# Designs tried in a protein design chat: VH-VL binders against Methylated protein MJ0556. Part 1

Scores and structures below are computed, not measured.

Target 1, 173 residues: Methylated protein MJ0556, of Methanocaldococcus jannaschii (q57976)
Amino acid sequence: SKFVKLHLVRTLNKYKELQKIRVKDVMISGDVIITTPEKTIKEIFDEMIKHNISGMPVVDDRGVMIGFITLREIRKYMTSHPYLNVGEVMLKNPPYTTADEDIITAFEKMIESNKKLDQLPVINTKYPEKILGKLEGIIFMEDIIKLLYENIIKELKTLVSFYNHNTEIKIKY
Below, numbering starts at 1 at the first letter of every chain, in headers, positions and changes, except where a header shows other numbers; Kabat numbers aren't used for antibody chains.
F, E and O are the ipSAE of ESMFold2-Fast, ESMFold2 and OpenDDE, as the mean of both directions, binder to target and target to binder. V2 is 0.75 times the mean of E and O plus 0.25 times the DockQ between their complexes.
[cut] marks letters that were taken out.
Atom coordinates printed by the task and the answers are left out, and those that the model quotes come from them; centres of patches stay.

## First folded at step 1 (VH-VL)

Design a01 (framework fv_acasunlimab)
Fold by ESMFold2-Fast, scan of step 1:
Structure a01 (fold): chain C 173 residues (1-173), chain A 122 residues (1-122), chain B 108 residues (1-108)
Amino acid sequence: as target 1 above (173 residues)
Amino acid sequence: EVQLLEPGGGLVQPGGSLRLSCEASGFTFSSYAMSWVRQAPGKGLEWVSGISGSGGSTFYADSVRGRFTISRDSSKNTLFLQMSSLRAEDTAVYYCARDLYYDFWSGSFDYWGQGTLVTVSS
Amino acid sequence: SYVLTQPPSVSVAPGQTARITCGGNNIGSKSVHWYQQKPGQAPVLVVYDDSDRPSGLPERFSGSNSGNTATLTISRVEAGDEADYYCQVWDSSSDHVVFGGGTKLTVL
């Protein structure tokens, strides 16, 4: 019971530390690969292959994000209608995050999305409307996972090692 | 347009070896992970092995680990399964299958080959 | 090792809705895929990533996944839907693709 209590306290403290990490500390803000609604899904499929990516923010002339296009959505139409426009296929109300949101909330949005996204667009919302915001970056699930490994998994492995060592000492009796 | 063709199969005695092949066309072969899934007569689907698009990662079911080797040849757009130390329990129709996502291992399949029968009998 | 549990058979009348369940510990945290297999044929993907449908498949096929149960729903069932249905996940903790045991759908 003492070990369980200690473990819970340590886990809670690590969780609190992670809640202080903001999306802006992890996101890619320069050279984000984007597209526009008038391009064809064939063009975008070819670009995704060249850049080895599975998704792109869709922006308008103002730099406002109006959607998100994924390789998953493109695949649904590629064989039958490769010349459909990005605007016709894109996710019009994609999940998104902001620079000041914590990485745990961003991670939960990726996991809980019915689209199972491996990245989220980062937007600057001037008004409280989901798609009225300038694109500021992109955050990848793999970068969050790496950070979780460094801050939680490594700590848990240390705790397990400590527990095992103490158990060995007790067994000597 | 996407096609996975499995030429042949075979009859092998227990303890023998056999290599299966799956010829892919209609897509960028090297950008998709691939798997082998088998089905014993009258039984359900059982995953056997998988390989990443680059070939850098391979995965095996516990029942075949150490006996089967999955590989691919991107220059020929062909997936292989080298089977050794075959047992009667390996008798099944073997399907090759393409992973759902481009350049990502999801462990799910959108296109399947026609299947090839492998019979292991004494 | 991770296990997916399906009922061995489900019967439904034409025009009605069939529901095939797939049980797994915390399966709602995984992406579930569904395959249809007719006798002598290769499996065909009918639902992927819990609820998405491949192009060319009728909207009658849908899926859901939450908690410990995923469900494949086939509305307005037709005789041609009679087949074996398999659920499937990728178990990242074991690096294994896991299939359910299959459910035989019989249309009356």
Scores: ipSAE 0.000, ipTM 0.477, lowest interface PAE 16.4, mean pLDDT 83

Design a02 (framework fv_acasunlimab)
Fold by ESMFold2-Fast, scan of step 1:
Structure a02 (fold): chain C 173 residues (1-173), chain A 122 residues (1-122), chain B 108 residues (1-108)
Amino acid sequence: as target 1 above (173 residues)
Amino acid sequence: EVQLLEPGGGLVQPGGSLRLSCEASGFTFSDYAMSWVRQAPGKGLEWVSGISGSGGYTFYADSVRGRFTISRDSSKNTLFLQMSSLRAEDTAVYYCAKDSYDYIWGEYFDYWGQGTLVTVSS
Amino acid sequence: SYVLTQPPSVSVAPGQTARITCGGNNIGSKSVHWYQQKPGQAPVLVVYYDSDRPSGLPERFSGSNSGNTATLTISRVEAGDEADYYCQVWDSSSDHYVFGGGTKLTVL
């Protein structure tokens, strides 16, 4: 009972600490792999395979994100129209996050999106004259999952292990 | 300078057919989606049909699907609307319109043609 | 099928501010564009992406978009502003351009 209460309190405290982590603390801001609307989907398909990524922000010549292109969107058209431009295939209104958003909210956006995204673009919305905003970075689902595993799942495993051991002792009786 | 010229239009009987054309100049035609937007006398604007820059994607309003066909010829910089099974309700001024962003569609119309009147009457 | 609702008419005195609304479900999550149409003429873009203005358009024209309502605001109205105004969005669920029914601005 005391052990369970202690680890439950620790799990809650670690979750509260995770809520304080912002997208900017986890995102990749330098050397983000991007594309432009005039590229063909065949060109960027090859690039995605080369870099082992499933999506790219689509950016215009001003650094403004105008869309997001994924392998799933590309595969829909590759067989029939491999020379379509990125701009014709991309998601024009993709979900996005900002540097100051917490990682739990960003993760929920990825999970709740019906587009099955493995990443979210990070944009600066201070420039309201632009379609989406200036691209600042990208945040990957796998990096958020690693934080969740290390801080929450490990503690839960400890609690479950204790519960199972205690249950086994009672069964012997 | 961007120009959209609509030389077509006319009077047709119900059930008849008519082809509209729109000749574009002043921009890279194949990079931009194009649409047809109509306006019945004294009524508001109604989007009718659109086509992507490549011509690979076409979109139709429910009111015209199966009766109208949008197409484009990049060698002539010309947009077409083939209208068939015309009804009195199709009587309107038809505008060709250029979408604003290159390589995408579904934004806004930055340039419009002058419009051409199509009258469906016996 | 997405629907945009505009009042059929708005009347304003010269020099006053006209406000034309465009109602739509969660329209604040969409980009709203506005067109001006004078009798016998093709529509002309006056506001795009909620609040941006084409080059050469007077600063009197502005826009906003939040929640379920987008608004075109014309300050210090002039007789030459008398026209029909249409809002427009793209509906990604149906792949359709959607226009509002139009608002006739009368400068009395």
Scores: ipSAE 0.006, ipTM 0.585, lowest interface PAE 9.6, mean pLDDT 85

Design a03 (framework fv_acasunlimab)
Fold by ESMFold2-Fast, scan of step 1:
Formats: structure tokens, C-alpha cells, sequence
Structure a03 (fold): chain C 173 residues (1-173), chain A 119 residues (1-119), chain B 108 residues (1-108)
């Protein structure tokens, strides 16, 4: 049908545009909520609750990311050792993205990571083999999901609704 | 105030040994990669050695490999350079420096320690 | 070993722009740092990561890095800018820090 063709074409075009969106277009680059290795896990647990986040880049006073700390790691020690330092608990080799990487690749890094992160640090590095780099920002899974919903899922929902209505009519008779 | 203080160098004969120290204050020493850089009289800067924040990785210039050992003591906030089998060409002002930026961007330097290898 | 080449000296009049080059094979793929050293003093970082400035440094200092040449640019040069300038990279293939030979800036 003309309806199905129109919405299929729209969905494909939106997917093509989505592939052009870069991390830098979606990331938070100013006022990134970060921590340092000498903070206690209790202090940053309170901070995570305050800001409704589940992870933070760990940076030294030069702005270089040296690790990443998540609520998952904190929960392991909070009851027994709430004053353990961030540097002792943090992920030392976290996955990361860069400003020019596409958001689909960044999303897949979050989903497929063994650490199952809700966010990804955005770093600047001229040596791809190095994990550490200057922190440029952070990208949240929630922001990528919102883009996927607006550009793909919403259109698919419309198409599925049309299909279900037509299928129901065929069954009734 | 962020600073690196080098207590002093010395005069040593060829083949001798000397240990340099660099005392850090005003920052979390254990979080930073550190480096030693030297400068022979009237010459340019020459990198000598580097050490990771944990001490787990150490790096050396070819000219000093096997003769010099870089180390750190976080309990004393001190960086060390143990120099052995010293040669006349090791005569230089030795600077300790903090890697404040990636790829050895050295933002804080000690005042320099003169090491003279002769007679 | 990786080598960085700088001109031995550069002369400039007050108020003019000084440009100090640092040549290296494919240096554009490296992060270049620049240091200023005045007689009897330790070096001071003036540009890091090709083009960024440490806090407190004048905007007159800027940098660029592409292809085989990195450049330190000092605009509206003042007598107090007279010093030796060094470029520096980290060569990950050899695990070595490499310095250029240094350039003496003379303000006439």
C-alpha cells in the first residue's frame, strides 16, 4: 500500500540520518559530573543519588581520565567499607568513545560491554592504543534511546499499528 | 601551591653512583605520571625516564637504560632516580616533572639539580 | 629513533608575530607540547596537545599541528617572550619522550 511504502521510506531515511549523528552532537561537554581517586565511595554514592546518575569519569587534577566508577562497583563495598577510595574500586580500563564516533557505535559499546554501562566517557586521544585521554564529555544511553525512539521506533509503531489493524480485519471474516 | 622540590645534586667520579630525589607537595602525588628530564651545560632538553602513577610501568631513554632506575614512594610523596655507572656525558641539570597532560605534557617542573661527573 | 627538528634561532621585532616550527615525520598524528625556558630557569609549559593553553598563559601563544610540521605562534611579541622554545612529543612506538633541539627567540 501507499501508506506502508511511505512509512517504510521515511523510516529508512531517518535511519540514514541517524547514522550521521556524531557523539559530539549528543554528548554533555560542559559541567560533566566527575570524581577523583581520593574521594570515598560513600561521598560519590551520595553524589550519584543527588544527580540521578549511575556512573562518573574518574579524573586527576590535570583533567585526564584515569578510570570510571559505577554504582555497580560501589554497591559491592558500601555496606562493609564505605570509606574505601574511588581509586581502589574504579574500572581502570573502561570502554570509551570519541567526539567524532557515530552514536550507533557508541550505543553498541554500552550494550555489548562486559561492564554494561548506562553512559560512556568521551575522550580526546591521538594514540588509539591508549585508554587514557583528556575528558571532553559524557554521553548517556538515555539520550541515544530518545533519538532511536523519535527516528525509528515511533515510525515502526505507526507501521505495526497499521499492520495489526489490517490483520484483525482479515481474521474477523 | 603545587610544586616539586629537588634537595640537591652532587659531584661524583666516573663509574660512581648517585640518587636524586624530588619532593612533591600541593597535589595528589600518587595520581600522576612523573618524569626526569636533563639538560647538559649549554645544550637542549633530553628526556631521561618516566614512571606511571602506580610505579607499575617505567620507561628509559636508550642512553641510560640499564644504568638508571626510576622509582617512587607515595608515602613520602617522593620521586627518585638512582644513577649508576655514571659517565662524563651524564653531567647535566636534572629536572623532575609532572605529567599534567596526556603524552608527557609536563606542567610542573622542579627547580633542577646539578649533577657533575668528573675527576 | 623519532626526531624533531627546530630552527636554531628566530628573530622578531616587538609587536610582530613569531613562528617557531617543529618538523617531524607525520607529526600531525602526535600530540605536540611546547615549553619556554628562560636563562637559569626550569622550562614552562606554554602550549599542550597541539593548540591548548595552560590557565594563566596569554592568548598570544597558540599552536597548530598538521602533516609534517607543528608550529608555535607568538602574536604581538614582547621583550619578555625572549627565551628558548622546545617542542616535545611522546612516541608510542618506541615508548620515548622526544624533544626538539630548541629555538632561541630573539626580540630585537
Amino acid sequence: as target 1 above (173 residues)
Amino acid sequence: EVQLLEPGGGLVQPGGSLRLSCEASGFTFSSYWMSWVRQAPGKGLEWVSGISYSGGSTFYADSVRGRFTISRDSSKNTLFLQMSSLRAEDTAVYYCAREGYLDYGMDVWGQGTLVTVSS
Amino acid sequence: SYVLTQPPSVSVAPGQTARITCGGNNIGSYSVHWYQQKPGQAPVLVVYDDSDRPSGLPERFSGSNSGNTATLTISRVEAGDEADYYCQVWDSSSDHVVFGGGTKLTVL
Scores: ipSAE 0.000, ipTM 0.496, lowest interface PAE 13.6, mean pLDDT 84

Design a04 (framework fv_acasunlimab)
Fold by ESMFold2-Fast, scan of step 1:
Formats: structure tokens, sequence, C-alpha cells
Structure a04 (fold): chain C 173 residues (1-173), chain A 124 residues (1-124), chain B 108 residues (1-108)
């Protein structure tokens, strides 16, 4: 029917709008909470709890990302070796995204990661397959989910509203 | 202050062996990949070998593969290059160099700090 | 393997601007790093990631990289800038750093 076709067209148009949203439009680029390889996992565990985050880019003095440290990796050693250095525990080849990548692709990278990441570092790189580069920001899964949830719920509400309106017309007739 | 000190070097006959060392200070040694870069007299820079922060991954230029072995000792903050089957073409100043990444495959690798270099002369 | 081409020499007068080029196929898709080597000394990083500068180096040093050519620019050249300059990229296909042949900057 034409009603079904209308909602299919609306859904496809909404998906196309979501594909236009870039990582740079959602990411945090200022005041990114970072760490360095010489700090202890105890120090950064306390910092992660304080800021309610589960991961941090590990950078050198020049702002180049050299790894990524997660709360999951820290928890493995925290009780027995709280003074291990970040550099000993960090993920050396974390998944990452770039400012110009779309948020759907970024979200898929988080979901497909075997490391169960809640965030992706945003880096400036010319080789997307293997190269870690200069840190530009961080994008959180929760911010992507909020954006997707709002758009999905709005579309669902529109569909329900349309269904109810047409049901009332049919009953009247 | 980051420092890389190279106390090795010397004169060796063709077919001989020599071990170079590089003592690092001023940074967390095991967190960074390290390399050896050489320069023949009057020539340009040539990368010869690299090793990851953990020591698990090693890389060699084709010209030295099978003859040179790179290694590191985190307890001594020291990088080594064991050279064997030396040839006249291996005569060069050898530089120890630090990269900005844990693994040399983890970025657009570059050398942010260099040792003073040590001359290796291979002649009879 | 990937090849980087530099002019063997560049001459400039004090106070002028020196431009040292580094040519490579589609080098604009790579990150270019630059080293300064003074006679009898080890190389020193002067520009990395095309245009970033290490802390403590003069603002007179800058870089650019697009298409098939990367350029190191030294403004208001001083006698102390006289040195050999090397460009370098990472060749991911060979897993090797690749250096250019070097350019001798002469300050007349």
Amino acid sequence: as target 1 above (173 residues)
Amino acid sequence: EVQLLEPGGGLVQPGGSLRLSCEASGFTFSSYAMSWVRQAPGKGLEWVSGISGSGDSTFYADSVRGRFTISRDSSKNTLFLQMSSLRAEDTAVYYCAKGPYYDILSGEYYFDYWGQGTLVTVSS
Amino acid sequence: SYVLTQPPSVSVAPGQTARITCGGNNIGSKSVHWYQQKPGQAPVLVVYYDSDRPSGLPERFSGSNSGNTATLTISRVEAGDEADYYCQVWDSSSDHPVFGGGTKLTVL
C-alpha cells in the first residue's frame, strides 16, 4: 500500500541523513582526558572513576597517540600489581576513527572490536588500516547511541502516530 | 632529558663480528620502538633494523638480514646490534634512534631522538 | 621500494627563504618527516607529520606536503642553518622507513 511505501521512503531518508553525520560533529576535541605511558595504572584507575570513563588515549609529549588504555585491562592487574606502568598494560594497536568518517562506520568499529571498547580515539592518519597518528579527539559510544536512539524513537513515534490516525479513520468509516 | 649513549664501535676485519650498544635514559625505554640507522662516509642515511618496545617484533633491511640481530634489555635500558659476517660495505657511522610508538608498525614512524653515532670500520 | 628524490644542493643568502623539496609518487598521502644534520653531528628532527614542529625549534622552520611534492621551508635563513637536510616517510608496503638522498643547504 501507499502508506507502507510512505514510511519506507521516510525510513530510508532518515538513514541517509544519519550517514551524513561525521565523527567530527559528535566527538570531543577539547579537554580530552589522556594519559602517558609512565603513569601507574592505579593513578589512571582513580582518574577514570573520577571522570566516569572506561578508556583513555595514551600519548607522548608531542600529542601523538601511542596506545589506548582501558578499564578492562587495568582491572586484570589492579589488585596484584597496582604500580605497573600504563605502557606495560595499554593496547598498542587499538581500533580508531578519523574526523571525516561517518558515525555509523565508527559505531560498527566499536561493535566489531574484540576489546569491547566504549570509545574510539580520533586520529589524524593517512593510512586507515594500520597507522596510529596525532590525536584529534575522542568519540564515545554513548553519544552515538543517544543520537541513533533519538532518531529511531522519533521515527517510531511517527510510525505509531500514522498508524493510529489511519486506524481511527477506518473505524469512523 | 632524553639521551642515547653509544659506547661501541671499532675496527674489524671482513667476516668478523662486532656488537654495538645504545644506553637510553630520560624516558620509559620499554614503551618505545628503537632503530639502528647507518651512514656510510659521505653518503646518506640508511635504515638497517628496528625493534618493538616489547622486543617481540624485529625488522631488518634486506642488506643485513641473516647477518645482524637487533635486541634490547629493558632491565639495563640498552639496545643492541649484533653484527656478524661483516663486509667492507657495512663501514658506516651507526646511529641508535628512538621512535614515538611502541611498535614500528603502529604509525607513520619517525625518529625523534638520535644517539651520537659510532663509527664501524670494516677493513683488512 | 618507494623512492624519495631531493635536489643535491640548495644555496641561499642570509635572511632569504630556503625551500627544499622531497619528491615521491603520491607523497601527499604519506606523512613526511624532516631531519637536519650538521657536519660531524647526529641528525635532529626539525619537522614531523608534514608540518608539525618539535618544541624548542625556531618558527622559521615549516613544512608542507601535497600531491607528489613535500617542501621544507626555512625563512630568514641564518648561517647556523647550513646543514644536510633529509626527508623521510614510512613505506607500509615494505615496512621500512625510507630516506631521501639529502640536500646540502649552503648559506652564502
Scores: ipSAE 0.000, ipTM 0.511, lowest interface PAE 13.3, mean pLDDT 82

Design a05 (framework fv_acasunlimab)
Fold by ESMFold2-Fast, scan of step 1:
Structure a05 (fold): chain C 173 residues (1-173), chain A 121 residues (1-121), chain B 108 residues (1-108)
Amino acid sequence: as target 1 above (173 residues)
Amino acid sequence: EVQLLEPGGGLVQPGGSLRLSCEASGFTFSTYAMSWVRQAPGKGLEWVSGISGYGGSTFYADSVRGRFTISRDSSKNTLFLQMSSLRAEDTAVYYCARGLEWLSYDAFDIWGQGTLVTVSS
Amino acid sequence: SYVLTQPPSVSVAPGQTARITCGGNNIGSKSVHWYQQKPGQAPVLVVYDDSDRPSGLPERFSGSNSGNTATLTISRVEAGDEADYYCQVWDYSSDHVVFGGGTKLTVL
């Protein structure tokens, strides 16, 4: 079919365009909500609720990311030890991405992580005193999913609808 | 320069294990499907295993299924092949290769230099 | 399992045209790729998607694919074309990459 072929070509082209999108094109770089290791988990829990986020990069006084803290880790201790320091609870070796990495790889890192992250820190690995690297931003899974929906899922939905309509007609006639 | 470098290989006893690595440079490694292709001495090319760009799908030739595991680490731009229960017939030069596009598991446009794996007593 | 069949050898004189065939059941419905391999070297992609050529390769290399036979055509053959040539497909039904057995091209 001419229409099916046209939509398949468009779907492939949209997917190829997604592969060109870099983390820096999607990430939040200005108002990144961060924390430091001396803060209490109660304090940052309140901040996470206020900003509707499930995780924060943990940075030292040089702006170097030293860890990542999530609501999942906080919940384990909040009831019994709400005054534990962030540095005691944080993931010390979190997954991360860089500004020039593609968004598909960033999404893959979130999904394949055993910690099921909703976001990924963006770091500069060229920082000379790195434990992990200087924090440059944060990328959210929600923003990547929106791009997938607009570029791939919408087009696929159109193809599926076309297929279903034509299949029903053939059965009747 | 787009390049794949294979620093591993070696001599292994039958029943042994070995991990091969392939280091990518000059392109966005994470967006490309990758494969391992081997060639026994004096013989043709045989596809061994493939992994998708996003890493969610892995594929294996019947001859290695259950014995070999393909994986990738995009943070290190490295492709791996963990080989277990090695047999004499696994003796070959192993090449890593890049698929032309993220969901293209074929049309290998970039190849590593090859790593010799010898399985003998 | 899907199988690709190539002649083991093809001989051609310099300046003539070499044709290397790749046989497969309904191969015309698949995309065929061709590789050149010289002794001691990794393979090099010379034709992809039946007839497309990678950037930087000579126009002397071309391909076709129809029915049960794909063909690699090398026009105006040079001594440097002497190599082993492999055809290859991705068989979506089995989720396998399949290579032909290879053809040694000898330039006499």
Scores: ipSAE 0.000, ipTM 0.443, lowest interface PAE 20.9, mean pLDDT 82

Design a06 (framework fv_acasunlimab)
Fold by ESMFold2-Fast, scan of step 1:
Structure a06 (fold): chain C 173 residues (1-173), chain A 122 residues (1-122), chain B 108 residues (1-108)
Amino acid sequence: as target 1 above (173 residues)
Amino acid sequence: EVQLLEPGGGLVQPGGSLRLSCEASGFTFSSYYMSWVRQAPGKGLEWVSGISSSGGYTFYADSVRGRFTISRDSSKNTLFLQMSSLRAEDTAVYYCAKDRGYSYGWDYFDYWGQGTLVTVSS
Amino acid sequence: SYVLTQPPSVSVAPGQTARITCGGNNIGSKSVHWYQQKPGQAPVLVVYDDSDRPSGLPERFSGSNSGNTATLTISRVEAGDEADYYCQVWDSSSDHYVFGGGTKLTVL
């Protein structure tokens, strides 16, 4: 029981620390793979397959994000209309996060999205000329999942293992 | 300008330990995955270890797993490689290298440190 | 574990075209990157994503990748191109960076 109490307290403390982690602490802000509205979906489909990515921010010539294009949306049109422009297929009002938002909220946005996003664009919403704002980076679901695994799941596995062992021993008597 | 400076290295006896460091400047260190790549005298390049931008994910070549530990300190813009249980076959020039990110399979090293020689001998 | 195979050496006369191969199972489905290393120096990226060149690099360097073979092509070879050349991929199945054994280019 002492063991269980110690690991439960540690798990709760790790969750509290995770709540302090901001998107800016985890996001990729340099050399984000982006596209522009005039490219064809055929061009970016080939690029997405080559780079094993499922989505890209769509930016204008000033670096302001105007949309988000996903492999899922592209696949709907690739066979019939491969020369449609990115601007015609992109999500015009995608989910997004900001540098100061916590990673748990960002993760929930990905999970709750009806578009099944594996990443979120990180934007600066302080630019008044565009609704979506200046692109600052991208945050991947994979990076958040790894943090959750390292900080929470491993501790839970240890607790479950200990509980199962003690339960089996008690049944034997 | 991007710089990766490696002041570490040295001579160590078999079974010993040594820590390498690599100080980064000229880019947002906390935004990029980093790796260590080594080269034994007269031999080819061998990837040793990598670490994610946040430091939360690490990976290792089979030859060093359990003996080497990669870490980073974003407040100091510094990458580390803690080497333990060193063997003669670990003798090599060790390079720190900046990666573009390996999550999406197009990963490559665009900048390399100058390399630091680690010699493991009695 | 995934393995990349390069010829240990390639010789070429000045002004001719050198071709350095990098063999790997289904390598055409991966992105291949190439590094040049001169004696006593750190490697330098010369081709990335199969065929793209870093800004400022001579257009004499080009690449291709299909099936089981990637190729680095150096046209109009100069004495200054003498170096060791390494191909590299990321193997997602093992979470490993994989380098080829290297090819020594000699300009005769």
Scores: ipSAE 0.000, ipTM 0.458, lowest interface PAE 16.3, mean pLDDT 82

Design a07 (framework fv_acasunlimab)
Fold by ESMFold2-Fast, scan of step 1:
Structure a07 (fold): chain C 173 residues (1-173), chain A 121 residues (1-121), chain B 108 residues (1-108)
Amino acid sequence: as target 1 above (173 residues)
Amino acid sequence: EVQLLEPGGGLVQPGGSLRLSCEASGFTFDDYAMSWVRQAPGKGLEWVSGISWSGGSTFYADSVRGRFTISRDSSKNTLFLQMSSLRAEDTAVYYCAKSEYFGELYPFDYWGQGTLVTVSS
Amino acid sequence: SYVLTQPPSVSVAPGQTARITCGGNNIGSKSVHWYQQKPGQAPVLVVYYDSDRPSGLPERFSGSNSGNTATLTISRVEAGDEADYYCQVWDSSSDHVVFGGGTKLTVL
C-alpha cells in the first residue's frame, strides 16, 4: 500500500536524521554530578538518592575521569561495608562517549554494557597523557530513549498498527 | 555573580616576602582549580602558579619554583600566594584566576582585578 | 619548555577582518584559548577550546587550530576591539600553563 510505503520512507529518513544528532546536542555539560575516589560509598549513595541518579563519573584532582560508580555496585556493599571508598568499588574502565559521537552509538554502548548503565560519561580524548580523558559531560539513556520513541518507535507503531488492521481485513473478507 | 577580590598589593625590598590573597564568591570554591597570573609593566601575561580544586596538586612556573607557595583555604573561600626571596623581576600586577571547568587548571573564565606588587630598593 | 609565538602587532581598518596567529610545535594537538586585555583591565576569555565562544561574546570572534598554527579571527572589526590578545595552552609534559607573548591589535 501507498500508506505503508510512505511510512517506511519516513521511518528511514527519521533514522538518518537521528544518526546526525551528536552527543553534544543532548548531553548535560553544566552541573554534572561527580565524585572522587576518596569519598565513601555511603556518602555518594545518599547523594545519588537525593539527585535521583544511578551513576556518577569518578574524577581525579585534575578533572580527568578515572572511573564510574553505579548505584547497582554500591548496593552490593552498602549493608556490610558502607565506608569502602569509591575508588575500591568503581568501574575502572567504564564505557564512555565523546561530544562528537552519534547518539545511536552512545545508546548501543549503554545497552551492550554488562553493567546496565543508565548514563554514559562524555570525555575529551584530546589529552594524550590521560587514559580516560577530561570529563566534559554526561548523557542519559532516558533522553536518548525519548528521541528514539518520538522519531522511530512511534512511526513504527503506526506502521505496524496499519499492517495488522489491513491483515485483519483480508481475513474477514 | 562570580567575584574574585584581591586586596591591595605592596612595595617590598629585594629579598623580602609578601603574601597575596584572593577572596572568591558566587561559585562553589572547592570545585575549581585556581591560578595566579602576573604581568610586568608593559609586558605580557605570565602564568605563575596553579592549585587543584582539592589543594592536593600544586604547579609552579620555573621562575618562581622554590620561592613562591600557592595555597587555598576552603573555610574562607580564599586563594593565597606566599612570595619569598623577592627579586626586582617579580614586579608585576598579580591576577588570581578561576578555571572554567571542574578540576581543570584552564581556561580562566573569571579574573580578579589585579594586585600591584613592586619590588624595589 | 613549550613556547607560543605571536606577532607583536596587527593593524586593521574598521570593518575589515583581523587575524592573529599563535604558533607552537604541534599546537593542533592542544586546546587553545584566547584572551582580550584592554589597558588597565583584567583579561577576558574570548575564545576557548580552539573555537568555542563564551556567552555574550560577539559572533565576530572565531578561532581555529591545526598543525603548528592557531588563529583568532575577528571579523567586521570595531574600534572597541582594540586590545592586546593572548593565546594560551596547557603543556602536559611540564604541567605548565603557557601564554603567547601577546599581539597588540590597533584599529585605525
Scores: ipSAE 0.000, ipTM 0.478, lowest interface PAE 17.2, mean pLDDT 83

Design a08 (framework fv_acasunlimab)
Fold by ESMFold2-Fast, scan of step 1:
Structure a08 (fold): chain C 173 residues (1-173), chain A 125 residues (1-125), chain B 108 residues (1-108)
Amino acid sequence: as target 1 above (173 residues)
Amino acid sequence: EVQLLEPGGGLVQPGGSLRLSCEASGFTFSSYAMSWVRQAPGKGLEWVSGISGSGGSTFYADSVRGRFTISRDSSKNTLFLQMSSLRAEDTAVYYCAKETYTYDSGSYTYYFDYWGQGTLVTVSS
Amino acid sequence: SYVLTQPPSVSVAPGQTARITCGGNNIGSKSVHWYQQKPGQAPVLVVYDDSDRPSGLPERFSGSNSGNTATLTISRVEAGDEADYYCQVWDSSSDHVVFGGGTKLTVL
């Protein structure tokens, strides 16, 4: 039962350390690819393909985020109305995160979104009802998944090592 | 009516820890950011820490970063300040304050419309 | 870090006008808020967003903000106005609340 106790302790400690990782530790804050409401969805579609991204924050001329545009939403109109403006197609109340939110909560927001987002805008807002705030960055699902995967694999390798050591001792007896 | 009640405070030795609380009523707690502001005896106001309405964003003055942790419990309408590694310089009356805002041309500004009565924290041997 | 500068004290005679300044680099581009604190009491908001007054506050309190100086003006000063006054801004660049050092208003 010592093995079980050690395994439980390590699992809980790993979970606790993951809960302490904040969006600001993982997000991209410099050179965030953004757009403005007057651009056409055709222009933005081409930009998304160029940068291999599936979404962009939409900011006004003051740098305040006013919405979020996704490749999924753009594709609904590209064949029929490729010259619609971003402001006409964008999500006006997108899911978002903040710099100090934990990455697990941010990941869950992406997964639970009915829009199936691959990223979340990171905005500076003190009020949940006021989504209009300064854009601070963007966090990608792939970066969170990579971090979680690496931590899980590291934990598993440690457990395998521990198991092999204990199995060796048992066999010697 | 808006009320902010600060039970607690006290005397703590240097290096010790203390948790302050602020019980809010009279407004939708989770809709407003909250701050802690302190005032050393005979000195001016110093902003210590702030937390967003959702609790998703926290802010700290450089003097307390890494030592103090602000948090909130929406189910209890209570704001907390966990203070650790306390120093004599942390001796002050600590006020909890409700933030409010104005929005103009894409910019927010924040200020305090209601303040708690303050709680004295003395860090002394 | 952004710094607000206030004179440590201002003295006025009853019935005269008191002016308390708050200096900051390009403070006119920021919104300035003012608090009154009487001995042993919590601060009370007296002016917000440069020049707006909370409900119930006397018209004698007013504010202005331009260039590098914001000013709290108290006209027809009364003995009851004697207090410490603090200016405050929100610095969006650092996400910090910044207070001035405070000004003690003495009514002679």
Scores: ipSAE 0.006, ipTM 0.491, lowest interface PAE 10.6, mean pLDDT 83

